# VHH binders against Uncharacterized protein F13C5.5: the designs that were tried, part 1

No score or structure here was measured in a lab: all are predicted.

Target 1, 168 residues: Uncharacterized protein F13C5.5, of Caenorhabditis elegans (o76565)
Amino acid sequence: EICPMDKHAICNTGHLSCTCSVSQEDEAPVPEISCNALIARDLETGNFPVVSVEFDLNNSAEALEEFPEDAFRDKISSSLRVDEEDVIVLRTSCVGTDDTLTIQFVILKKDTNSSALPFAIEDLIDAESIATRMKAMGHLSQIANLDVDTIEYTEELVDLEFEPSNLE
Structure headers, positions and changes below count from the first letter of each chain, unless a header shows other numbers; antibody chains are not in Kabat numbers.
F, E and O are the ipSAE of ESMFold2-Fast, ESMFold2 and OpenDDE, as the mean of both directions, binder to target and target to binder. V2 is 0.75 times the mean of E and O plus 0.25 times the DockQ between their complexes.
[cut] marks letters that were taken out.
Atom coordinates printed by the task and the answers are left out, and those that the model quotes come from them; centres of patches stay.

## First folded at step 2 (VHH; from c6 with R104D)

Design c6a
Fold by ESMFold2, look of step 2:
Structure c6a (fold): chain B 168 residues (1-168), chain A 127 residues (1-127)
Amino acid sequence: as target 1 above (168 residues)
Amino acid sequence: QVQLVESGGGLVQPGGSLRLSCAASGFTFDYRSSYALGWFRQAPGQGLEAVAAISWSGGSTYYADSVKGRFTISRDNSKNTLYLQMNSLRAEDTAVYYCAADSDLYTGYRPEEYDYWGQGTLVTVSS
């Protein structure tokens, strides 16, 4: 698996990393690449334009053990008529409350050169256009059997780094 | 009734300019109806060739190498109109030009992926 959900679904931890989206041949160690390394974030603010989907977990099955990323990507790609491999999940977060799950993702432009990491804003489909279209689609009130609370464009990526001044 | 109507074609000398327009009716140029708009052309004896495409926001554009630097695509969503400004026209630009709308999120260049098509407008470049 390229991006195991266990690493993306640890809620309210101080450090969240996404190891995903790069495969190599069997003869070399599989590289671990943080989802932070997939995109060229603003160095001062950490900002990057993404689509943010917030799920309400109050009505979910007994317990959400792991985020169903493949089902999420399948639903997004089929609904928006894009290739599944172009849907890149950057953040899976429970920050704020344990009854809410936030997923932040981007979509690559068709035929983007995958060897040109990190991806710049210009390599991605306009996130505001994605969010606008998703909000207009009535059948996206549930994705991967999870109830969608909000869909919005944002530049504020979830950041779970501790405030290091308290650790010194 | 969904409709795309091209206008602005005609006869022009090499080195000249034309501006093509594509007016939409029966739907709006918004994200729900289409993601990308494009111009395609077909010269006699050839297949459809992508010329230029533009995203809903206008932030992403595509140009074929043969027209890059000479043609400019633009859109006015408030008027449901797509434009193609063609400068420095060459005999090789002679073709029927079609506007098309694509419901995919990509700024696409494959004609089989476009859902709506205009009737075409003829551009003839001859001296």
Scores: ipSAE 0.006, ipTM 0.291, lowest interface PAE 9.5, mean pLDDT 70
Fold by OpenDDE, look of step 2:
Structure c6a (fold): chain B 168 residues (1-168), chain A 127 residues (1-127)
Amino acid sequence: as target 1 above (168 residues)
Amino acid sequence: QVQLVESGGGLVQPGGSLRLSCAASGFTFDYRSSYALGWFRQAPGQGLEAVAAISWSGGSTYYADSVKGRFTISRDNSKNTLYLQMNSLRAEDTAVYYCAADSDLYTGYRPEEYDYWGQGTLVTVSS
């Protein structure tokens, strides 16, 4: 089962690889930098505009042990016609209900230097517009074989449960 | 099939204004199927030059330095029409202006990024 997450989750690949979920059940050290390091969040609120996808894991995730990120990224890239490597996952979370998985992601603009971290809002395709478009597409009821319950724009990032040290 | 048709070109004196239109068909300008859209121009004996672009959502606009402050790109989703308001026209603005659509969510100035093109409309700025 994907949820609850009993291990830390690592999202993205290469230089963008980061911890997108911290598990309280995992006794292992957090292996990667927090995905918070990828984005320039609001200094006061911690807010950052993202697309949030909520999955209903009931009847759709029985065969999955972890979030199928590659399939997710592929579906997003093909549906929205963006490069797969520009789809940046910032959160994978089971917080709330064990039968619900929340994925929060952003998409880089074409000309954004993917090495220039952290990404600012100006480096990303407008998340609200993306969410709106996704809702309107009508064929995104299932992503990566997971049932989509809700797609929304939000500026509220789901907590990583605790902030790993990026300074070590 | 996607089709773009430019109109509004013509002869205008320096300092004058002109508004180009690009009627699109085969897709909608709304948030469901909107494309990134752009205007390009080709002056006699010169290469294709990016003039202005607008993102698929309309949230971002880009202008060439040579037209910044004088030209305005906009879109009317209800009419599926792209516009280029051209003010303070100069002789060097003389060119065939092309409307182009990019099928991805990106917006840029590179002509090769755009998948669909209109036939063009001639703008002549002359005394």
Scores: ipSAE 0.084, ipTM 0.544, lowest interface PAE 2.5, mean pLDDT 89

## First folded at step 4 (VHH)

Design a28 (from c6a with S60D S103D R110E)
Fold by OpenDDE, look of step 7:
Structure a28 (fold): chain B 168 residues (1-168), chain A 127 residues (1-127)
Amino acid sequence: as target 1 above (168 residues)
Amino acid sequence: QVQLVESGGGLVQPGGSLRLSCAASGFTFDYRSSYALGWFRQAPGQGLEAVAAISWSGGDTYYADSVKGRFTISRDNSKNTLYLQMNSLRAEDTAVYYCAADDDLYTGYEPEEYDYWGQGTLVTVSS
């Protein structure tokens, strides 16, 4: 099952990766550093705008052992007609739950220089507008065989999980 | 079936003003199906150039350097119409002006990025 997460995962394989699920002991507090390296966060709060999707795992595909990130990004990119590589998943979290999965992501503007890290907020497509548009799309009630419970705009990132069993 | 129809072109003296309209059909300007929208122009003997653009969300706008401060791009979602307010017109603004739509969330400024085009409306600035 996806939740609780049973293994460490880093979203966005490659240089655009941010620790998005369970942190390793030797990585703490690397998740914060990782996200700071990608997105220019608020200097006081540490937050930045994201689209947040909450999945209900109770009725979702039982065969999924982990978050299907590729399928998620494919669905988002195809639905919103953006490049899949511009869909950046920043959080995958089951914190405090066994049956709910929260995904937080942003979308880069086209032709954003991937070497100009960290990305400014201005380098991102407006997250509030994205969330609003997604809500209006009737075909996004399910993403990557997961039932969508909520889609929202938020500036608050979910906390990372830490489970010793996930270190393997 | 996406269609764009420009109107508002005509003859105007230097220093005058015109407002172009682009009536869109086949999609809406609201957050559900909004496209990136733009105005382009082609002067006699010249290539197609971007004049102004607005993002799908309306949050971003682009203007060519030659029209900054004089032209304003806007849209009315309730009327599904794109506008180009042109003030302080100059002889060099003489061109056929085209409305264009880009069917993605990206804001494009190159003609090749736009998928749908109107027939164009002629603007002639002459004394």
Scores: ipSAE 0.444, ipTM 0.734, lowest interface PAE 0.9, mean pLDDT 85
Fold by ESMFold2, look of step 5:
Structure a28 (fold): chain B 168 residues (1-168), chain A 127 residues (1-127)
Amino acid sequence: as target 1 above (168 residues)
Amino acid sequence: QVQLVESGGGLVQPGGSLRLSCAASGFTFDYRSSYALGWFRQAPGQGLEAVAAISWSGGDTYYADSVKGRFTISRDNSKNTLYLQMNSLRAEDTAVYYCAADDDLYTGYEPEEYDYWGQGTLVTVSS
């Protein structure tokens, strides 16, 4: 089952690889820096504008043990006609449930230096515009063979179990 | 097959108005098919200049400083047509005007970013 997660989740690849979910049941050390390190979050609130996709797992996910990130990235990039490498996943979270998976992501603007971390809001395509466009598309009721419940713009990132950046 | 066809050009006296139209076929002017729409112009012996553009988000509209307040870009998705309303025309507005479109999410308003172009319509402003 994708939820609840038994292992730390790592998202993205290469220099953008980061921890997007921490599992208290996983005894292994957190292997990558937090995905918080990729973005210039608001200092007081921790807020950052993202697209949030909630999946209803009751009818589609029984055979899967892990979120199919590559298929997700492929569907998002092909649907929006952006490069796969510009789709940056920040969270993969069950939010304490067995039946709901939340994915939060951003998309990098064309020609942005992907090595100039952390990304500011100005480096990213407007998340509200992305969410509006995705909701208008009739073929995004499923992504990566998972049933989409909601697609929303939000500034509230779901919590990691603990912040990997505080590990010492 | 994508095709853009401009019309509405001609000879106009200074201070006059024209409305240019760009009819599209094989391509629709909406967020599903077009990320950027624009009008560009080229005076004889000059480079290509952006006049006005609409981004794929629909909320970002560009006008060159030289045309702000005089020109208005608009689209009619039901007619698959892009318009440029040109008012208070001046001699320096004389150029061949091109309609352009692109389906890349990243497209802004630089001419080299556009893949689909019309053949152009001549606007001459002279007394």
Scores: ipSAE 0.000, ipTM 0.222, lowest interface PAE 11.3, mean pLDDT 81

Design k4
Fold by OpenDDE, look of step 7:
Structure k4 (fold): chain B 168 residues (1-168), chain A 120 residues (1-120)
Amino acid sequence: as target 1 above (168 residues)
Amino acid sequence: QVQLVESGGALVQPGGSLRLSCAASGRTFSDYAMRWYRQAPGKEREWVAGISWSGGDTSYEDSVKGRFTISRDDARNTVYLQMNSLKPEDTAVYYCAADSDLYEGYFDYWGQGTQVTVSS
C-alpha cells in the first residue's frame, strides 16, 4: 500500500529531482535534496502557494506500493494542456493516515528557466486558478486510478516530517 | 466554435487613452485564456497582453507594462485592453485571441482586428 510510506520519496526527474516525502530522521537517510530547495518559501511561515490534491486510498490503491507520480503528472498535463515536465511535485504525504494521500504541486509557466532555482511565484501558473479549473473538470474525480477526495488551493505546504540537509 | 469581435479602435493623440473590447460568442468564454496581439504596418504580429481563464494571472509585453491593462468580464463574455499613455509606436491593428491551453501558446480563435492610430 502507498500509505504509510516506509521510505523517503523522490519526486520529479532530472535536475528537479528532490525528496518530497520524508519519514522520521532515524528511519533512513535522505538521499536527495529537499523539494524545499526548489521554491522560494515564505521566510516566516515556510508556506508557498500550491495546488493540493487529497486522495482516498480505500479500494483504489490496493495494488499500488507507491504513489504513481508519472501517471499523476500525465493526467495533470493532459487535462490542463501543459507540458508534463512543467508539473512539479513538491509534497507527497500520508502523515497521520493510512488511507489518505496528499499531493501538492505547482506548474511552471511556459519558457520559465527551470534552472533558475528557487522558483518564485512569478515563475508559476497561478495555483488558485489551476485549482479552480481542476474543480470544474468532472473527469478529475479520479487521477492515476486514485479516487480524488478534494482539490484545493492552499498556501500551506504540508510539513516534511524531517527536513534533510541540502548539502548533497 | 467561438467568434471574437474587437471594437474600440480609434485615432488618438500621443498621451491619450483608449479602451479596446473583444466580445466572444458562445457559452464557454470562461474556458479560454485571452490575449491581445498587435500588428503594425510592415511588421510581424506581436504579443501584447494575456489573461488566464480565471483572471488570476496577467502578463504584458515589456513595452506596454505600466501603460496597458488587460481584464475580463465573464458575465459579458468580454476581454478588455485599457491603453493609457499611448505612443505613436503603439499604432497597429489590435487582435483578440482565445486559447484553452494554460500556456496560451496555441490560439484556437482570432478576431478580425481593430485599428488603433496614435498621431499628433
Scores: ipSAE 0.026, ipTM 0.392, lowest interface PAE 3.5, mean pLDDT 86
Fold by ESMFold2, look of step 7:
Structure k4 (fold): chain B 168 residues (1-168), chain A 120 residues (1-120)
Amino acid sequence: as target 1 above (168 residues)
Amino acid sequence: QVQLVESGGALVQPGGSLRLSCAASGRTFSDYAMRWYRQAPGKEREWVAGISWSGGDTSYEDSVKGRFTISRDDARNTVYLQMNSLKPEDTAVYYCAADSDLYEGYFDYWGQGTQVTVSS
């Protein structure tokens, strides 16, 4: 049920609240600004360094309709010893599948002014360091009761336009 | 500002057991997640086991699960690696490492290493 997404997804809270996926199936207006607005992406490529977590949904015991972002944020922040308010989710995407969910996020440095948008790379904890620690933890094989397939550092954001093209 | 000193490395027979110790000094030990790594000759260091700063979360590389146990004693500023059912493939220099706080940047603190050799 999480994938494919039937509705636009909104991530984060407060002034950081933004649209982290757009569903073709949802006719409602997109209710928030794009999460692209939070970050100073490369102007030519759209690239930005993030941590990318891929979930395998095939054998999940949870009967969820939507991604449990709060539980995800809680697990990430407690595991990495960072403030949960510093964990910023940029993407929740099914990437053209009904059995895989990709979450892309960044973490603010402790002294970053969260009102000074858009965030530059220098405002964020090094994403490769985050991914390296998450891989080494081993106990993150499940996050928010969803099975983790991969954790990667990447600069390639999943397309925020309606994706995946799927209804079957 | 943390100094790490490993000890307990030895020559052991296959199937044997060994306990490594890593003593920390310089800062409060409870501020650091601690990890063990190993490096065989001609290979890169590889992660073996980790333990959170609270001691409540432990993790292991697949080939050592069920055989190795990491633990910490914050009162003695020491992390341990109990190694059971040792195999020749466990032969390596074992290093203790302390992760920096992510907010302070990513700089690992490393010990000097202790040699473990498993041979018939």
Scores: ipSAE 0.206, ipTM 0.554, lowest interface PAE 3.0, mean pLDDT 81

## First folded at step 7 (VHH; from k7 with A33Y)

Design k8
Fold by ESMFold2, look of step 9:
Structure k8 (fold): chain B 168 residues (1-168), chain A 120 residues (1-120)
Amino acid sequence: as target 1 above (168 residues)
Amino acid sequence: QVQLVESGGALVQPGGSLRLSCAASGFTFSDYYMRWYRQAPGKEREWVAGISWSGGDTSYEDSVKGRFTISRDDARNTVYLQMNSLKPEDTAVYYCAADSDLYEGYTDYWGQGTQVTVSS
């Protein structure tokens, strides 16, 4: 398999750590709460505005050992002139594909109290504006040495394939 | 006083070309992302193309890729949109926009717009 996916993935280690992927149902206990706990989603739909980045893994000569989150966060923060700690990854997913990795993230507004969970939409930089600016950047065709296929604004979080649910 | 002034809008036949210009003054041009938007009658304003303040990064809406080219000349404080192979659906008022920083705002300044009309 090309996609770096263990039974689960933990994102934002050291600062707002949470489970951003669960790929196998027999994980009990999962070591961190769901990244859903960081955000005030619409509880009826599960919707929340995010930036979604899809990577095309077809040209990788070697399988990745794990998603290079630190390099991803560094590239995003330096390119958008935001603090690295304000970039919060909510999902890593290869669901339904061996050749595509999807990363969904948000960015905190400057001076947001990171202890005041869950974050409302008003605590975050507008995701559509982030996606628009990223599309204007030609140097984001590769992030963390992975080829970017798509950068999109969306309100639909990728569901985790197994428990815990993205909707809780 | 900040000012963005678009020019170059005209009536043109399908398949034709136009070059839009946006002259900027009153701010440090090299510190800003520059973008073009357009608004057709009865529709919302939509993003068309953008160019970063550094590295020369460009991006385009899918419907204009390969036909439109954004560029900037920091010495002349001007951003351009070269529009080729124009189609009737490109008819709109075109606006240039400047953004300084993602944290503070999404669009700091707008131009007044220039009308592009593509028809037989």
Scores: ipSAE 0.060, ipTM 0.417, lowest interface PAE 4.0, mean pLDDT 79
Fold by ESMFold2, look of step 10:
Structure k8 (fold): chain B 168 residues (1-168), chain A 120 residues (1-120)
Amino acid sequence: as target 1 above (168 residues)
Amino acid sequence: QVQLVESGGALVQPGGSLRLSCAASGFTFSDYYMRWYRQAPGKEREWVAGISWSGGDTSYEDSVKGRFTISRDDARNTVYLQMNSLKPEDTAVYYCAADSDLYEGYTDYWGQGTQVTVSS
């Protein structure tokens, strides 16, 4: 069952691997640094523009134990004509329920130096444009065999319930 | 020079049918997601239908589902909107739009529009 999530989730690969969910208070340290380390969030608000996809798990015929990130990235990259390696997942969150999964992601611009962390907004494809295009697509009502409830531009990242100690 | 030229707009009676065409030139048509929008007098422009560059994925606004069909002919660089069971509420200027690859920046080409009027 993806939700409620186990102790944590790790997103992305290589030098961009990071903790995109921490669901238990006593989980420290996690295997990877927080995905917060990848992005230059607003210091006062914590805001950062992302695409937010919410899945309705109530109609799933099968219980999934892990978010199928590879299938998600493959569908996003093929649908939007971007490289899979440029799709960066920042959050996988259940918001404390068994039936809703929220995924938040960004996409690097072509030729962005992926080692120049943290990424600023200027390093990323405009999230509002991504969300607008995705909402117009008929084949994105289901991604990675999960039913999509909403696709939305937002500047509010879902908070990690417990900040990983690996940041500091 | 990029151009999107809509045609086929007309005056029709309620319950009638109409086919809109949008001829594209100046870009590689098969690389673009194509969409139709409409704008009724005094209203905001609203999305109506979209079709992926593969042609296999279509999507429709709820009020036109089952009545409108979007299709594309890549050999003729043309996208179509078949409109059946037309209602007075479908009266609007219809616009064709094309979206490019996100990496090349957001490119959104608009046509000049074609008038559809549904009245008795």
Scores: ipSAE 0.026, ipTM 0.370, lowest interface PAE 5.0, mean pLDDT 80
Fold by OpenDDE, look of step 9:
Structure k8 (fold): chain B 168 residues (1-168), chain A 120 residues (1-120)
Amino acid sequence: as target 1 above (168 residues)
Amino acid sequence: QVQLVESGGALVQPGGSLRLSCAASGFTFSDYYMRWYRQAPGKEREWVAGISWSGGDTSYEDSVKGRFTISRDDARNTVYLQMNSLKPEDTAVYYCAADSDLYEGYTDYWGQGTQVTVSS
């Protein structure tokens, strides 16, 4: 089962590989840098504009051991006509319930240098626009064979799970 | 010049069927995500259905699921909306819309709409 996560989750690939979920507070060192390092967050709140997708794992994720990130990114890429490599996952979270998976991601602008970390808001396609477009386009009720419950714009990043602060 | 022209709107009785067409010109049709919207009198425009570039992905507003079917013919630069089991609440002006990729920003092309009236 995807949730609860048995260990930390690593998201993305290459130089953008980062920890997008931590299953244990005391896990040290984390295998990869926090995904927080990829983005220029609000220094006071830790907030950052993202697209948040909530999946209902009931009846859709029974055979999956982990979040199918590649399939997710591929679906986002093909559906929104963006490069898959520009879809950056920042959070995978089971916090709150084992029946729900929350994915938070951003999409790089085409001209953004993917090596120029951290990404600022100006380096990304507007997350609110993405969320609005996804809703308006009527994206499939499923992404990567997982049932989509909600798609929303939010500036509130979920915790890296279990209880780490988003301020670091 | 980009143009979307809807057709097929009519007056029908409840339970009836209607097929809308949207003919596109002035752009590469196959490169666009196509959608149907509708706007009832005194209400805001609402999304009805969408179909991806290849036609592989379709989606629908909850109220029309199982009754409406969106499809596209890229060879004819046309998107369709098959509406079955029509209800009075389906009465609206139906609009065709086209969306490109996100890299170019949020840009929609709109048709002028076609009137669908469901009444006994």
Scores: ipSAE 0.028, ipTM 0.430, lowest interface PAE 3.2, mean pLDDT 89
Fold by OpenDDE, look of step 10:
Structure k8 (fold): chain B 168 residues (1-168), chain A 120 residues (1-120)
Amino acid sequence: as target 1 above (168 residues)
Amino acid sequence: QVQLVESGGALVQPGGSLRLSCAASGFTFSDYYMRWYRQAPGKEREWVAGISWSGGDTSYEDSVKGRFTISRDDARNTVYLQMNSLKPEDTAVYYCAADSDLYEGYTDYWGQGTQVTVSS
């Protein structure tokens, strides 16, 4: 099952691959390659604008052992007509529940240098606009065979799972 | 020259029906996700319905589900909004919008709008 996670969740591929969730407190410290390193968060609050998708795992894809990230990114890419490689997952979290999964992601602008880390807000497509657009698409009620409960814009990143103090 | 022209807006009684049309020109219509928005007096513009590029996917805001139907005719470069069981709260200017991809902005083209008034 997807939740709870049993091992570190590695998000994205290639040079943008990073740890986006920690499954157990005993696995601390968090690996050095964190998705927090991909973005220039607010220095005081740690906030960063993202699209947040909450999945209802009940009655959907119970056979899945892990979050189908590739299928997720592919669906986002095809639906919003962006390059799949520009869809960057920053968080995966069960947040102490076995029946809900939260995914937070951003989308790079087409001309953004993907090697120019960390990404700033101006390097990304407006997350609020993305969320609004996604809500206008009925076929996004299910992504990667997972039922979508909510899609929202937020500037509050969820903590790395089970390690709320892991801000880097 | 890109153009979106809405039509069909009228004054109707509660429970009545209207069919809005949005005729597009000046761009490849079939390559765009089409949406309807509405703006009531003193309120922000809100999304109402959308139809995907292929026409196979439709979506609606909660308040219009079961009452409104969006459709498209790519051969005529037109998107429609069938509005049934109209309510006074549906009174607004209805806008047609065309979207290509997120790289070129949130919305590529807007119509000028058509007034829908539901009143007894």
Scores: ipSAE 0.035, ipTM 0.386, lowest interface PAE 3.1, mean pLDDT 86

## First folded at step 9 (VHH; from k8 with Y106W)

Design k13
Fold by ESMFold2, look of step 10:
Order: structure tokens, then sequence, then C-alpha cells
Structure k13 (fold): chain B 168 residues (1-168), chain A 120 residues (1-120)
């Protein structure tokens, strides 16, 4: 398993990270905070505008036990010249594929209070603009030592299999 | 009219230190991210360091982490790059940029550059 359940990040106040989306039935308690609670998404569709990065894992020499989120955020923030704390990973998913990892993220506007949850679309830098700039960058063919297959704007969030309701 | 003027470039020996300055005018300096880039002869311009409008976050290209420090003085409308432990590989023209890209759109302002040469 490329994104093992044991390494799913729990979103906490002041430390925003994403739980990997894994199709699994557990006996464990519901996570303290999930990334679903970070955003004011459309309840009918679950849609929210994001940047989606797909990694090709077929050529990886290492089996991933956990996604290198800190290295990802560092590369994104340095490449796009934004603050690392404004880069919010919403999804890390291996679901439906055995050789592809999908990361979905957003970037907060400069003046957004990172403690004022949930974030609305107006709190975020335009995701299509982010994706367009990233696709123009030749050096993003690899991020965090993982081979990038695609970078795209989308409104189709990967769904989380658990529905936590305890984000404060 | 927006102006960014770099200064402080010089010839220094390996292991030396140098402080670059970039004086800004024609815009509200405190509202902009400031970045340093460099370009060696025959190479593409590459990003070196950046500092947020608040000054609370800094970022660096991996090869300069721990050696270079970016800072800003909003009262003087100036961004600095302190460069320590200089290596011949740091030889380049250094450019400052005021960048509202992604936060306020795709607008970039560039300086004219200042030459840094590291050799014995």
Amino acid sequence: as target 1 above (168 residues)
Amino acid sequence: QVQLVESGGALVQPGGSLRLSCAASGFTFSDYYMRWYRQAPGKEREWVAGISWSGGDTSYEDSVKGRFTISRDDARNTVYLQMNSLKPEDTAVYYCAADSDLYEGWTDYWGQGTQVTVSS
C-alpha cells in the first residue's frame, strides 16, 4: 500500500495536513480532525476547486510507507514563491489505482486567518492560476523525489471514506 | 514608476561574505513578496530566496540554505541578501524581484542586477 492508513495525517488547529484517502473498513476511532472540515464545500456534490497533482509510482525505487508531505509543501512553496504555511494539502489518495498517487491542495490568500475554519473559495488563491503557472515550470517534473505525471485544476475532490464531524 | 535597484555586488574570494541590497520605489513595498534570483553566464535565471510581505516566512533554494539570509526593512523600502561562505558556484548576476504572483496575479517587477564574482 502506497499510502498506509497508519500514516494518515490528522488535521489540527494551526497544523493543517491531509488524511490519505483509502478504501478501508477499520475498527479504529474516527480521526480527530479531517480535511473535509477545512473547507466549505458543496454538500450535494462534494466539489471544491483544487490543484491536483498525480504522481507515477511505477518507476519509484522506494515503496512509500507515508507521503513526504513536508518535502512536498517545501517544494511547492519555494517554487511558487508563497509561504509554506499557506499551502494546504486536502487530499492524498491511492484509491482506484495501484501505481498512482494523487495530491490535491490549495493555497491561502495572504490575509486569510488560518484559524478561521472552514475556508471558503474566496479565502484561496485561484486554483486555475496556480495550476497554469505550475505547468509552465519545467523543473516540476519531479516533486519530493516522486515523478509527476499530471498537474491540473479540478473541482473533483477525492472523497474521504470517513465523515468526521468534530472539527472545531 | 516602479524601480528596483540592486547594489553591493563585488569580487570576493571563496569563503568570503557579501551583502546585497535592493532599494524599491513606486509601489507599496510592504504589500509585496520580495525575491532574489541569479543568472550565471549561459544559464537560465534561477530563484535563490524569497521573503513574505509580513517578513514572517523566508524560503531558500537548497544550495544556499544555511549560507544565505534574506531580510527586509520596510521603513527603508529595502530587501537584503546576506551571503556567507561564498563559493565559485555562486558567481552570477543577482536580481531582485517584487512579486505579487499567485497572491495578486502575474505581475513581476525586476531590477537591473548586480554582479557577484567569487574567485581568487
Scores: ipSAE 0.021, ipTM 0.323, lowest interface PAE 5.7, mean pLDDT 71
Fold by OpenDDE, look of step 10:
Structure k13 (fold): chain B 168 residues (1-168), chain A 120 residues (1-120)
Amino acid sequence: as target 1 above (168 residues)
Amino acid sequence: QVQLVESGGALVQPGGSLRLSCAASGFTFSDYYMRWYRQAPGKEREWVAGISWSGGDTSYEDSVKGRFTISRDDARNTVYLQMNSLKPEDTAVYYCAADSDLYEGWTDYWGQGTQVTVSS
């Protein structure tokens, strides 16, 4: 089963690979290669604009042991006609539930240098616009064989750690 | 000059059928995700159906599933909405929308709409 997570989750590939979930409190501190390092978050609040997808794991992909990230990114890429490599997953979370998975991601602008970390808001396609467009594409009710419960724009990132707050 | 022109709207009885057309010009039609919306009096505009660039993905609002079919003819730069088993609650102005990829920003072209009235 996807939730609960039993180990750190590594998101993305290549030079953008990062820890996007920490499953156990005793695994703290969060590894240095965390997805927080990919983005220039608000210094006061820790907030950053993202697209948040909540999956209902009940009766969907029960045989999956982990989040099918590649299939997720592929579906986002094909549906929105963006390069798969520009779809950056920042969070995977099962916090507080075993039947709900939350994925938070952003999409790089076409001309964004993927090596110019951290990414600022100016480097990304507007997350609110992405969420709005996804909602208008009704075929995204299922992504990577997982049932989509909600698609939302939010500036609140879920914590990397399962229970404690880690905004660093 | 970008233009979307809807046609096919009419007055029909419940249980009847209509086929709406949306003719596009002034842009590369095949590069756009096409959608149908509708707005009933006193209500907000709501999404009805969508069809992807290749036509491989279609989607529908729950209330129209099984009754409406969206399709596209890229050779004619036209998107269609076949509406069967029409109900009074389907009465609305139906709008055609063209949506580009995200790299080009949020580009949404709209038609002026066509009136569909379902009444006995």
Scores: ipSAE 0.333, ipTM 0.640, lowest interface PAE 1.3, mean pLDDT 88

